# VH-VL binders against Jerky protein homolog-like (JRKL), part 34

Target 1, 218 residues: Jerky protein homolog-like (JRKL), of Homo sapiens (Human) (q9y4a0r168to385)
Amino acid sequence: LQPEQIYNADETGLFWKCLPSRISVIKGKCTVPGHKSIEERVTIMCCANATGLHKLKLCVVGKAKKPRSFKSTDTLNLPVSYFSQKGAWMDLSIFRQWFDKIFVPQVREYLRSKGLQEKAVLLLDNSPTHPNENVLRSDDGQIFAKYLPPNVASLIQPSDQGVIATMKRNYRAGLLQNNLEEGNDLKSFWKKLTLLDALYEIAMAWNLVKPVTISRAW
Short names: E, the ipSAE of ESMFold2; O, the ipSAE of OpenDDE; V2, 0.75 times the mean of E and O plus 0.25 times the DockQ between their complexes.

## First folded at step 13 (VH-VL)

Design n3 (from z4 with heavy chain Y52R; framework fv_patritumab; at its last look DockQ between E and O 0.69; V2 from the best seeds 0.00; counts 0 for: pae E 3.4 > 2)
Fold by OpenDDE, look of step 13:
Structure n3 (fold): chain C 218 residues (1-218), chain A 120 residues (1-120), chain B 113 residues (1-113)
Amino acid sequence: as target 1 above (218 residues)
Amino acid sequence: QVQLQQWGAGLLKPSETLSLTCAVYGGSFSDYYWSWIRQPPGKGLEWIGEIRTSGETYYNPSLKSRVTISVETSKNQFSLKLSSVTAADTAVYYCARGDYEYFGSYFDYWGRGTLVTVSS
Amino acid sequence: DIEMTQSPDSLAVSLGERATINCRSSQSVLYSSDNKNYLAWYQQNPGQPPKLLIYWASTRESGVPDRFSGSGSGTDFTLTISSLQAEDVAVYYCQQYDDTPFTFGQGTKVEIK
């Protein structure tokens, strides 16, 4: 397999209703000085190939099945793949759905566009949210997932965290920029921020992650 | 058992500001949207607006310019302010609990209501 | 806004008989993605707040007697009391929660004939 055909996915939690520089996460809560605690969290899964040139749309797991801010937006038209779970955590069912409905088709399309065989491997760390290798396989068997050995996973994971960290920094920077554009009423901006807003911002943040940042993580 | 207790002034003059507070006992305060609904005497129900612990608010457009809903998470309380009241604002005001998981909310728990009368 | 219209405005039914209340929405409150009707029914007694009876058009709230049932889909809904009891004398409201602002029907007063 070529680097273009090797993918990695990793999950991270995000307290999305947190503005930069003045917010701290204390005991699982997002706190702003002079403001009340915010507990809005989503799980984000990042997936890209080894070259960094193919970044899949973020997979986002939220608590609400039909968030208020989605009233005029179909989930299919979001800049992310949105799923819902009671705890806003990734689970086996969501991951499998993502793999079958999103990962496989997008990877096929990408490889086809590059003139490569539609064969690929998704490298995953050992997580209870990841189904076993046997069920993570395309219909033709050409696209499948493999678990990384613990020793290898430990080496790759920090690199993946670097990618995630970059994305989160971009997200926070984006929010800051938005705040500046809204004026000096930070409290109002914070209160008005919706999940939909956050999803667009995080998608942008992901898009801003450079391929070299991803490739270096490998 | 979830209980909503509400209080505030029940008699106002025109142009004054209505102010009501609702306290939530039992259950999770952060897992729901909290609404205000009013009912003029002998009439139907009108949804005023809702709020979540995050501060996210939604208002009825008919009242948006005059309505402010706020939340005090540390006290499990949320409040309603309605400015520039007129006789048309005379109603029993209810606080109620709404669902978070879906865009819309049905209301499974209600306060006992507060009659607010606007008269000169 | 989604307008909710109930019929009739008032209904007198004999004890033990069926009471039927209709509710129509100005637009469909059926969400295609989850195939659920965002419609609720309430009972209100004098001097009391509304009490939730039915949600998702046909699901009974906990503690609600079996004689209460909700049916319908899209724009037309029905609340049925299979056998009217004395304690069922009240005003009943339908409510859509498919879109904001959430709106209620004008209410139907149910009385004993």
Scores: ipSAE 0.766, ipTM 0.890, lowest interface PAE 0.7, mean pLDDT 92
Fold by ESMFold2, look of step 13:
Structure n3 (fold): chain C 218 residues (1-218), chain A 120 residues (1-120), chain B 113 residues (1-113)
Amino acid sequence: as target 1 above (218 residues)
Amino acid sequence: QVQLQQWGAGLLKPSETLSLTCAVYGGSFSDYYWSWIRQPPGKGLEWIGEIRTSGETYYNPSLKSRVTISVETSKNQFSLKLSSVTAADTAVYYCARGDYEYFGSYFDYWGRGTLVTVSS
Amino acid sequence: DIEMTQSPDSLAVSLGERATINCRSSQSVLYSSDNKNYLAWYQQNPGQPPKLLIYWASTRESGVPDRFSGSGSGTDFTLTISSLQAEDVAVYYCQQYDDTPFTFGQGTKVEIK
C-alpha cells in the first residue's frame, strides 16, 4: 500500500465554550467568565492519510441529539459529521457507523479521484471504544482497520498530539478573530458562542492544518 | 425523585423588580434547560424563558427587554428577575425542567408556583 | 410565534364516557429530520401546577393512566380520555415546543355532567 492509502484516526476532547488558558488545562475543566462550573465538552475525531493530502470531515460527538443552535440552519450541510451520545464520548456504535457511512465512502472517492487502487488501511490505537477488526471492513474487504500494538501506539502519541495541538491552536485563534470583528467584550462574546459556531470554527481549524504537519507525525 | 422548590416576594408595587428563585433537588442539574412559566389568574400559560448551567439563555421576545434568568450552579439554583412590573404581570410563576436533547422543551417537573401580585 | 388553538373551551362529559379535546397549531410542529411532533399535553387542577400527560404528541408520561391518549400530526392534534373519572376534572393544555417562544393553547376545562 502507498502512503496515500494509509490512514490514522485519533480522538480528543474539546471544551468548546472555554477561553483557552494554562489554568484551564491544569484543572481539567473549563470555566466561562461569570459562570462557576461548565462542562461543555465534545469529542473530536481527526482522520487523515499519511501524506496529509486527504483530511476527512471531523467526527464530532456531542450530548444533544438536536442541539438548540442547529434549529435555524441546514444540518445536512454541517462542516462536520455530528453524532450524539449521553456523555459526549465516542462509543463502539458511533465508531462503527462512522467507519461504514463516512470513512469507507470518502476514502473510495478520494482514491478513485487519484487513480489509485481502492484499497486502504485505517491504523488505530487499541481503545475500548473501537470495535474489533473483523467488524471494521468494507463490503469488498479492500478498506479495513488494524489496531497498533500498545508499544507502537505509545511511540506515535506525541506526534498525534502535535496535529491535535495545532488544530486547537487554530480554533482558539479563529475565535479571537471573530471576537475582534464583532467588537464585543470578551465575556459577552463567550456567552453568545453556540455549539454551531464552534463546529464551524473547529472545521476551519482542521482545514488549516498543513499536510506537512500531518506527514511529519508519521 | 426530582423536586423543584421556589420562593420570592409575592407582593410588588408598579415599577419594582420581580425576583424569584428555584432550587432543584434529587436529579442532574447540568443536563437540562430550566424554565420560568407564568399564568395570570384564571388564564393560560406563558413561557418566559430558559437557561442552562452554561449561562445560555432563550427568552420570550414579548418579555426579553425586561427579563433576566440566571443560574447558581454550585447551589443547583436558578432565578428570575422581571423589571418594571405592572398589573399585567400579576400571575402565578412556575419554575420547570425542560429537555436538553432536542430543539425545544416539554416540562416534566414543575415547582408549586408562587403568586405574584402587582398592586397600585 | 406558533399560535395554539384548543377546542372546545369547556366540555361536560358523563362519568365513564369519552372526552375529546382538539388542538391546532398555526404551523406544523412536525420536524422532518427526526419525524417527531413537538407537542405536549398537560393536566392542571386548581391551585396546582400543570402535570405532563403526553409528549411527542402520542407518548404517555410515566404514571399516566392508559385512558389518556394523544393522536394527530403536523397541525392537528387530539387528546382523548376514553373513560372519564372523577379525578380527571381539570383544565387541559396543549403546548408546542418546536420553536421559541414555546406556546400553550388557551386551555379546555373538563367537567362531569
Scores: ipSAE 0.285, ipTM 0.701, lowest interface PAE 3.4, mean pLDDT 84
ESMFold2 (binder alone), look of step 13: mean pLDDT 92; pTM 0.953

Design n5 (from z4 with heavy chain Y33W W34M; framework fv_patritumab; at its last look DockQ between E and O 0.67; V2 from the best seeds 0.00; counts 0 for: pae E 3.7 > 2)
Fold by OpenDDE, look of step 13:
Structure n5 (fold): chain C 218 residues (1-218), chain A 120 residues (1-120), chain B 113 residues (1-113)
Amino acid sequence: as target 1 above (218 residues)
Amino acid sequence: QVQLQQWGAGLLKPSETLSLTCAVYGGSFSDYWMSWIRQPPGKGLEWIGEIYTSGETYYNPSLKSRVTISVETSKNQFSLKLSSVTAADTAVYYCARGDYEYFGSYFDYWGRGTLVTVSS
Amino acid sequence: DIEMTQSPDSLAVSLGERATINCRSSQSVLYSSDNKNYLAWYQQNPGQPPKLLIYWASTRESGVPDRFSGSGSGTDFTLTISSLQAEDVAVYYCQQYDDTPFTFGQGTKVEIK
């Protein structure tokens, strides 16, 4: 397999209403002065190939099945792949759905566009949210997942965290920029920020992650 | 058992601002959208707006320009302000608990209602 | 806005007889992704707030008697009281929650004949 055919995915939590420079994080919660802690959280899964040139749309797991802010937007037209779970956590079912419906098709399309064999491997760490390798396989068996050995996973994961950290920084910067452009006070901006807004910003943040940042993580 | 209690002034003059507060007891509204709904005497129900603990709000377009809904999560309370009231705003106002997970809400718990009369 | 229209405006039914209330929405409140109808029914007694009876068009709220049932899909819905009881005298409302603003039917007054 070539680097273009090797993928990695990793998950992270995000309190999407949190503005780090303006909102304090107390005891793991995002707070605004004079307000109770905000507990709006999503789980984000980042996935890209070893070159960093193919970044899949973010997979985002939220709590609500039909968020209010989605009323005018089809979930299929979001800049992310949105899933819902009561705790806004990744689970086996969501991961499998993502693999089958999102990962496999997108990878096939990418490899085809590059004139490469439609064969790929998704390298994953050991997580209770990741299904058995045997069920993470395309119909033709050419695209499949493999678990990394613990020793290798420990080396790769920190790098993945670097990528995630970059994305989160971009997200925060983007939100701050939006706040400045809108000229709204912090309280108003915070209150008006919707999940849809956050998803678009997160997607943008992911897009801004440079391929070299990803490739260096490998 | 979840209970919604509401209070506020029931008699207003035209152009004044309606102000009502609703408190949730026996539970929290952290996982629910809280709404205000009104009912003119002898008439049907009109949804005014809703708020989440995050402060996110949605209003009925028919009232949006005059309506402000706020939340005080520390007290499990949320409030309604309706400015520039007229006789047409005379109604029983209800606070109600809705659903979080979906675009919309059905309302499983209601306050007892507050009659607000606008009269010169 | 989604307009909700109930029929009839008033209904007189003998004790023990079936009462049927219809509700029509100006557009479908069936969501294709979950195949659920975002439609609720309420009962309101004089001087009281509405009481939730049915949600998702056909699911009874806890504590609601079996004689109450909801049916329908898309734009046409029905609340049925299989055997009218004296305590069922009230005004009934349908409500869509598929889109904001949430809207109610104009109400149907159920009385004993």
Scores: ipSAE 0.625, ipTM 0.864, lowest interface PAE 1.1, mean pLDDT 92
Fold by ESMFold2, look of step 13:
Structure n5 (fold): chain C 218 residues (1-218), chain A 120 residues (1-120), chain B 113 residues (1-113)
Amino acid sequence: as target 1 above (218 residues)
Amino acid sequence: QVQLQQWGAGLLKPSETLSLTCAVYGGSFSDYWMSWIRQPPGKGLEWIGEIYTSGETYYNPSLKSRVTISVETSKNQFSLKLSSVTAADTAVYYCARGDYEYFGSYFDYWGRGTLVTVSS
Amino acid sequence: DIEMTQSPDSLAVSLGERATINCRSSQSVLYSSDNKNYLAWYQQNPGQPPKLLIYWASTRESGVPDRFSGSGSGTDFTLTISSLQAEDVAVYYCQQYDDTPFTFGQGTKVEIK
């Protein structure tokens, strides 16, 4: 299999309604202007191939099935793949849905467009939120997942330190730029930020992650 | 087991600002949209707006220019301010708890109401 | 705004008889992707706040007697009290929660004949 046929996915929490600091992130809380102890968190899963030339649409897990901010939006055209779960955590059901409905089709289309055989492997850590690898395969068996042994996983976790950090930095920068363009004071801007706004911004942030950043993480 | 207690000044003059507070006891404050709803004497119900613990708000367009709803999560409280009141703002004002899961809320718990009278 | 119209404005029903209240919305409150009608019914006794009876058009709230039922879909909804009791004398409101502003019907006063 070529590097373009080797994928990895990893997850991160995002407190989307504020500009995170190290102190805020460490305590698992974020203070927004004008609202204390507000914790608006989603789970984001990034997935890309080893070359970084194929970045899949972000998978986002939020709490509400029908968030208020989505009312006027065609959910088929969201910039991310949105799922809901009571605690906004990834779980086995969501991961399997993502694999079958998002990962396999998008990988197949990409490999087809590159003239590569439609075979791929998704390398994962062994996580309670990931289904048994026996069920993570395409109908033809050519696109499948494989769990990394623990001592291998510590060496090749491509997304966790450079890629995710870059995406979050891009997210923060984009939010700051939007605040300047709107001319609002900082407090007013953060009060008006919706989940939908955050999803568009994090999707842009993901798109700005360069292939070289991803390939060097391997 | 949830209880909503509300308070604020009940008598105002025209042009003053209505200010009411609602506190949530005996239950979850998170994962709910909190609303203000008013009922003029002898008349029907009018939704004023809602707020989530995040600070996200939606207001009735008929009142949007004059209304501010805010939340103080550390106290399990949210408040209503309605500026530039007139006699038409005389009503019983209720706070109410709404569902977070979907595009909108039905209201399962209500405060007892606060009569606000705007003098002539 | 989604306008909610109730009929009748007032209803007098003998004890033990059926009371029927209608509610019509100016546009559908049925969302096809979740197949839910964003419609609720409330009872308001004199001097008290409204009390939730029905949500999702037909789901009874906990503690509401089964003589109360909701039906309808889209734009036309009905609250039925199958056997009116003395405690059911109140004003009843329908409410849509499909889109902001959330709006209520004008109310239907139910009285005993």
Scores: ipSAE 0.248, ipTM 0.689, lowest interface PAE 3.7, mean pLDDT 83
ESMFold2 (binder alone), look of step 13: mean pLDDT 92; pTM 0.948

Design n6 (from z4 with heavy chain Y58W Y100H; framework fv_patritumab; at its last look DockQ between E and O 0.39; V2 from the best seeds 0.00; counts 0 for: pae E 7.2 > 2)
Fold by ESMFold2, look of step 13:
Structure n6 (fold): chain C 218 residues (1-218), chain A 120 residues (1-120), chain B 113 residues (1-113)
Amino acid sequence: as target 1 above (218 residues)
Amino acid sequence: QVQLQQWGAGLLKPSETLSLTCAVYGGSFSDYYWSWIRQPPGKGLEWIGEIYTSGETWYNPSLKSRVTISVETSKNQFSLKLSSVTAADTAVYYCARGDHEYFGSYFDYWGRGTLVTVSS
Amino acid sequence: DIEMTQSPDSLAVSLGERATINCRSSQSVLYSSDNKNYLAWYQQNPGQPPKLLIYWASTRESGVPDRFSGSGSGTDFTLTISSLQAEDVAVYYCQQYDDTPFTFGQGTKVEIK
C-alpha cells in the first residue's frame, strides 16, 4: 500500500468556550481573570493519510442535538461533520456512521483523483469503544480499519500528540486574534462565542496543520 | 421535581441596573436553555432572552443594547441585568426553562416571578 | 419579529359550554425541516406564572385535562375548552417559538357567562 492509502484517526476533547490568556497558553490551560471557567466540551476526531495531503473534514461530537446557533445555518454546509451524544463522547454508533458515510466515500474519491487503487487501511492506536474490525470494512472489503497493539503502534507511530497539540494551539491562537480584531474585552468576547463560531475556528485550525507535520508523526 | 427560585431588588430608580438571579433545583441544569420573560402589570408577556450552559446567549433585539444574561454553572444559577431602567421596565420578571432538543423554546417550568417597580 | 394576534380579546362562556380561542401568526410557524408547528398555549391565573397547556400546536402537556385541545397549522391556530369549568377562568396566551425573538399573543380573558 502507498502512504497515500494509509490513514490514521485520533480523538481529543476540546473545551471550546475558553479564550486563552497569555499565561493560559503557556501553562496549557484556559483561564480568564475574573471569569468562572465554563467546562463545555466537544470530542474532535482528526483523520488524515500518512502524507498529510488528504485531511478529512473533522468529526465533532457535541452534546446539543439542535444547537440554537445552527438555526439559520445550512447544516449541510458546516465546516465539520457534526454528531450529537448525551455526554459529547464518541461511541460505536457514531464511529460506524462516520466510517461508512464519510471516511469510505471520501477516501475513494481522493484515491480516484490520484489514479490510485481504491484500497486503504485506517490504523487506530486505541479504541475508545469496541468496534469489531469486521464491521469497519467497505462493501468490497478494500477499505478497512485495523487496530494496532501498543507495541506495534509505538514502532510504526501512526499518530502523534503533536498533531492534535498543533491544532489546539492554532484554535486558541485564532480565538485570540479574533478577539483583537473585534476590539472587545476578553470577558465580553467569550460570552458571545457560539458553538457555530467554535466549529468554524477549529476547522480553520485543522486546515492550518501542515502536511509535513502530519507525515513526520509517522 | 424541577423548581426555579428567583430573587432580586424589587424597587429601582430610573437609570439604575435591574439585577435578578434564578436558581434551579431538582433537575439537570446543563441540558436546558434558560430564559427571562417579563410581563408589565395588566399586559402581555415579552421574552427577554435565553442562555445555554455554554454561555451562549440570544436576546430580544428590542432590549439587546441594555440586557445581559449570565450563567453560574457551579451554583445552577443564571441571572439577568437590565441597565438604564425607566418606568417602562416596570414588570413582573420570570425565569423559565426551555429544552435543547429543538431550535426554539416553549417553557414548561417557570419561577414564581419578581415584581420590579421603577419609580418616577 | 413574528407577531401573534389572538381573538377574541375577551369571551364569556356559560359553565359547561365550549370556549374557542384563535391565534394567528404574521408568518408560518411550521418549520419546514421537521414539519412541526412551533406553537404553544399557556394558562395564567391572577398572581401566578403562566402554565404550559399545549405545545407543537396540539400536544397536551402532562397533567392538563383532556378538555383542553389545540389545533391548526401554519398561521392559524385554535385552543378549545370543550366543557368550561370554574377553574378555567384565566387569561390564555399563544406563543410561537419558531424564530427569535419568541413572541406571545396579547392574551384572551375567559370568563363564566
Scores: ipSAE 0.020, ipTM 0.610, lowest interface PAE 7.2, mean pLDDT 82
Fold by OpenDDE, look of step 13:
Structure n6 (fold): chain C 218 residues (1-218), chain A 120 residues (1-120), chain B 113 residues (1-113)
Amino acid sequence: as target 1 above (218 residues)
Amino acid sequence: QVQLQQWGAGLLKPSETLSLTCAVYGGSFSDYYWSWIRQPPGKGLEWIGEIYTSGETWYNPSLKSRVTISVETSKNQFSLKLSSVTAADTAVYYCARGDHEYFGSYFDYWGRGTLVTVSS
Amino acid sequence: DIEMTQSPDSLAVSLGERATINCRSSQSVLYSSDNKNYLAWYQQNPGQPPKLLIYWASTRESGVPDRFSGSGSGTDFTLTISSLQAEDVAVYYCQQYDDTPFTFGQGTKVEIK
């Protein structure tokens, strides 16, 4: 397989109401001075190939099945693939759905566009949210998932965190920029920020991650 | 058990601003949308608006220009302000808890209501 | 706005008999993605706030007697009291929460015949 045909996916939590200039993270939670901790969290899964030239749409898991801010937006038209789970966590069902309905088709399309054989491997760390690799296989068997050995996974994980960290920085910077452009006070901006807004910003943040940042993570 | 306690002035003059507060006890303030609903004497129910703990708000378009709902998470409280009141705003006002999992809310817990009378 | 219309406006039923209240929405409140009806029923006694009886069109709230049941789908819904009790004398409201603004029916007054 060529680097174009090798993919990796990793999950991370995001407190999407956080703004960098006025909000601090205490014990992994976003807090504002004088306010209770913000509990608005989503799980984001990033997936890209080894070249970094193919980045799949982010997979985002939120708590609400039907978020308020989505009332005028079809989930199919979102810049991310949205799923819901009570705890806003990735689970086996969501991952399998993502693999079958999103990963496989998008990878096929990409490889076809590059004139490459429609074979690919999704490298995953061992997580309870990942289904057995035997069930993560395309109908033709050409696209499938493989678990990394623990020793290898541990070496790759820090690199993956670098990619995720870059995305999160981009997200926070984007929110700050939006705040500056609106000219409103930071509290007002934060309070007005919707999940839909956040999803668009997160998608942008992901798009801004350079291929070299991803390729270096490998 | 979740309890909603509400308070505020019950008598107003026209053009004044209605101000009510609702405090939540015995349950989580997070992960719910909190609404204000009013009922004119002898009439039906009208949803005014709702707020999440993050401060995100949704208003009835019929009242949006005059309504402000705010939240103080540190106190587990949320408030309603309705400006430029008229006799048509005379009603019993209820605070209520709504679901968070869907972009619609049914209301499982209610305050006892506050009668607000607008009279010259 | 989604308009909710109840029928009848008032209903007198003998003790122990069935009471049926209908609610119609101006548009479907069935969401195709989850196949749920965003419809609730409330009971309101004089001087008290509404009490949630039914949500998702047919799910009883905890503590609600079995004699209360909700049915229907799409635009037509029904609240049924299988055997009317004295404490069931009240005004009943349907409410849609499929879209904002959330709207209520005009109410149905249930009395003992």
Scores: ipSAE 0.503, ipTM 0.829, lowest interface PAE 1.6, mean pLDDT 91
ESMFold2 (binder alone), look of step 13: mean pLDDT 93; pTM 0.953

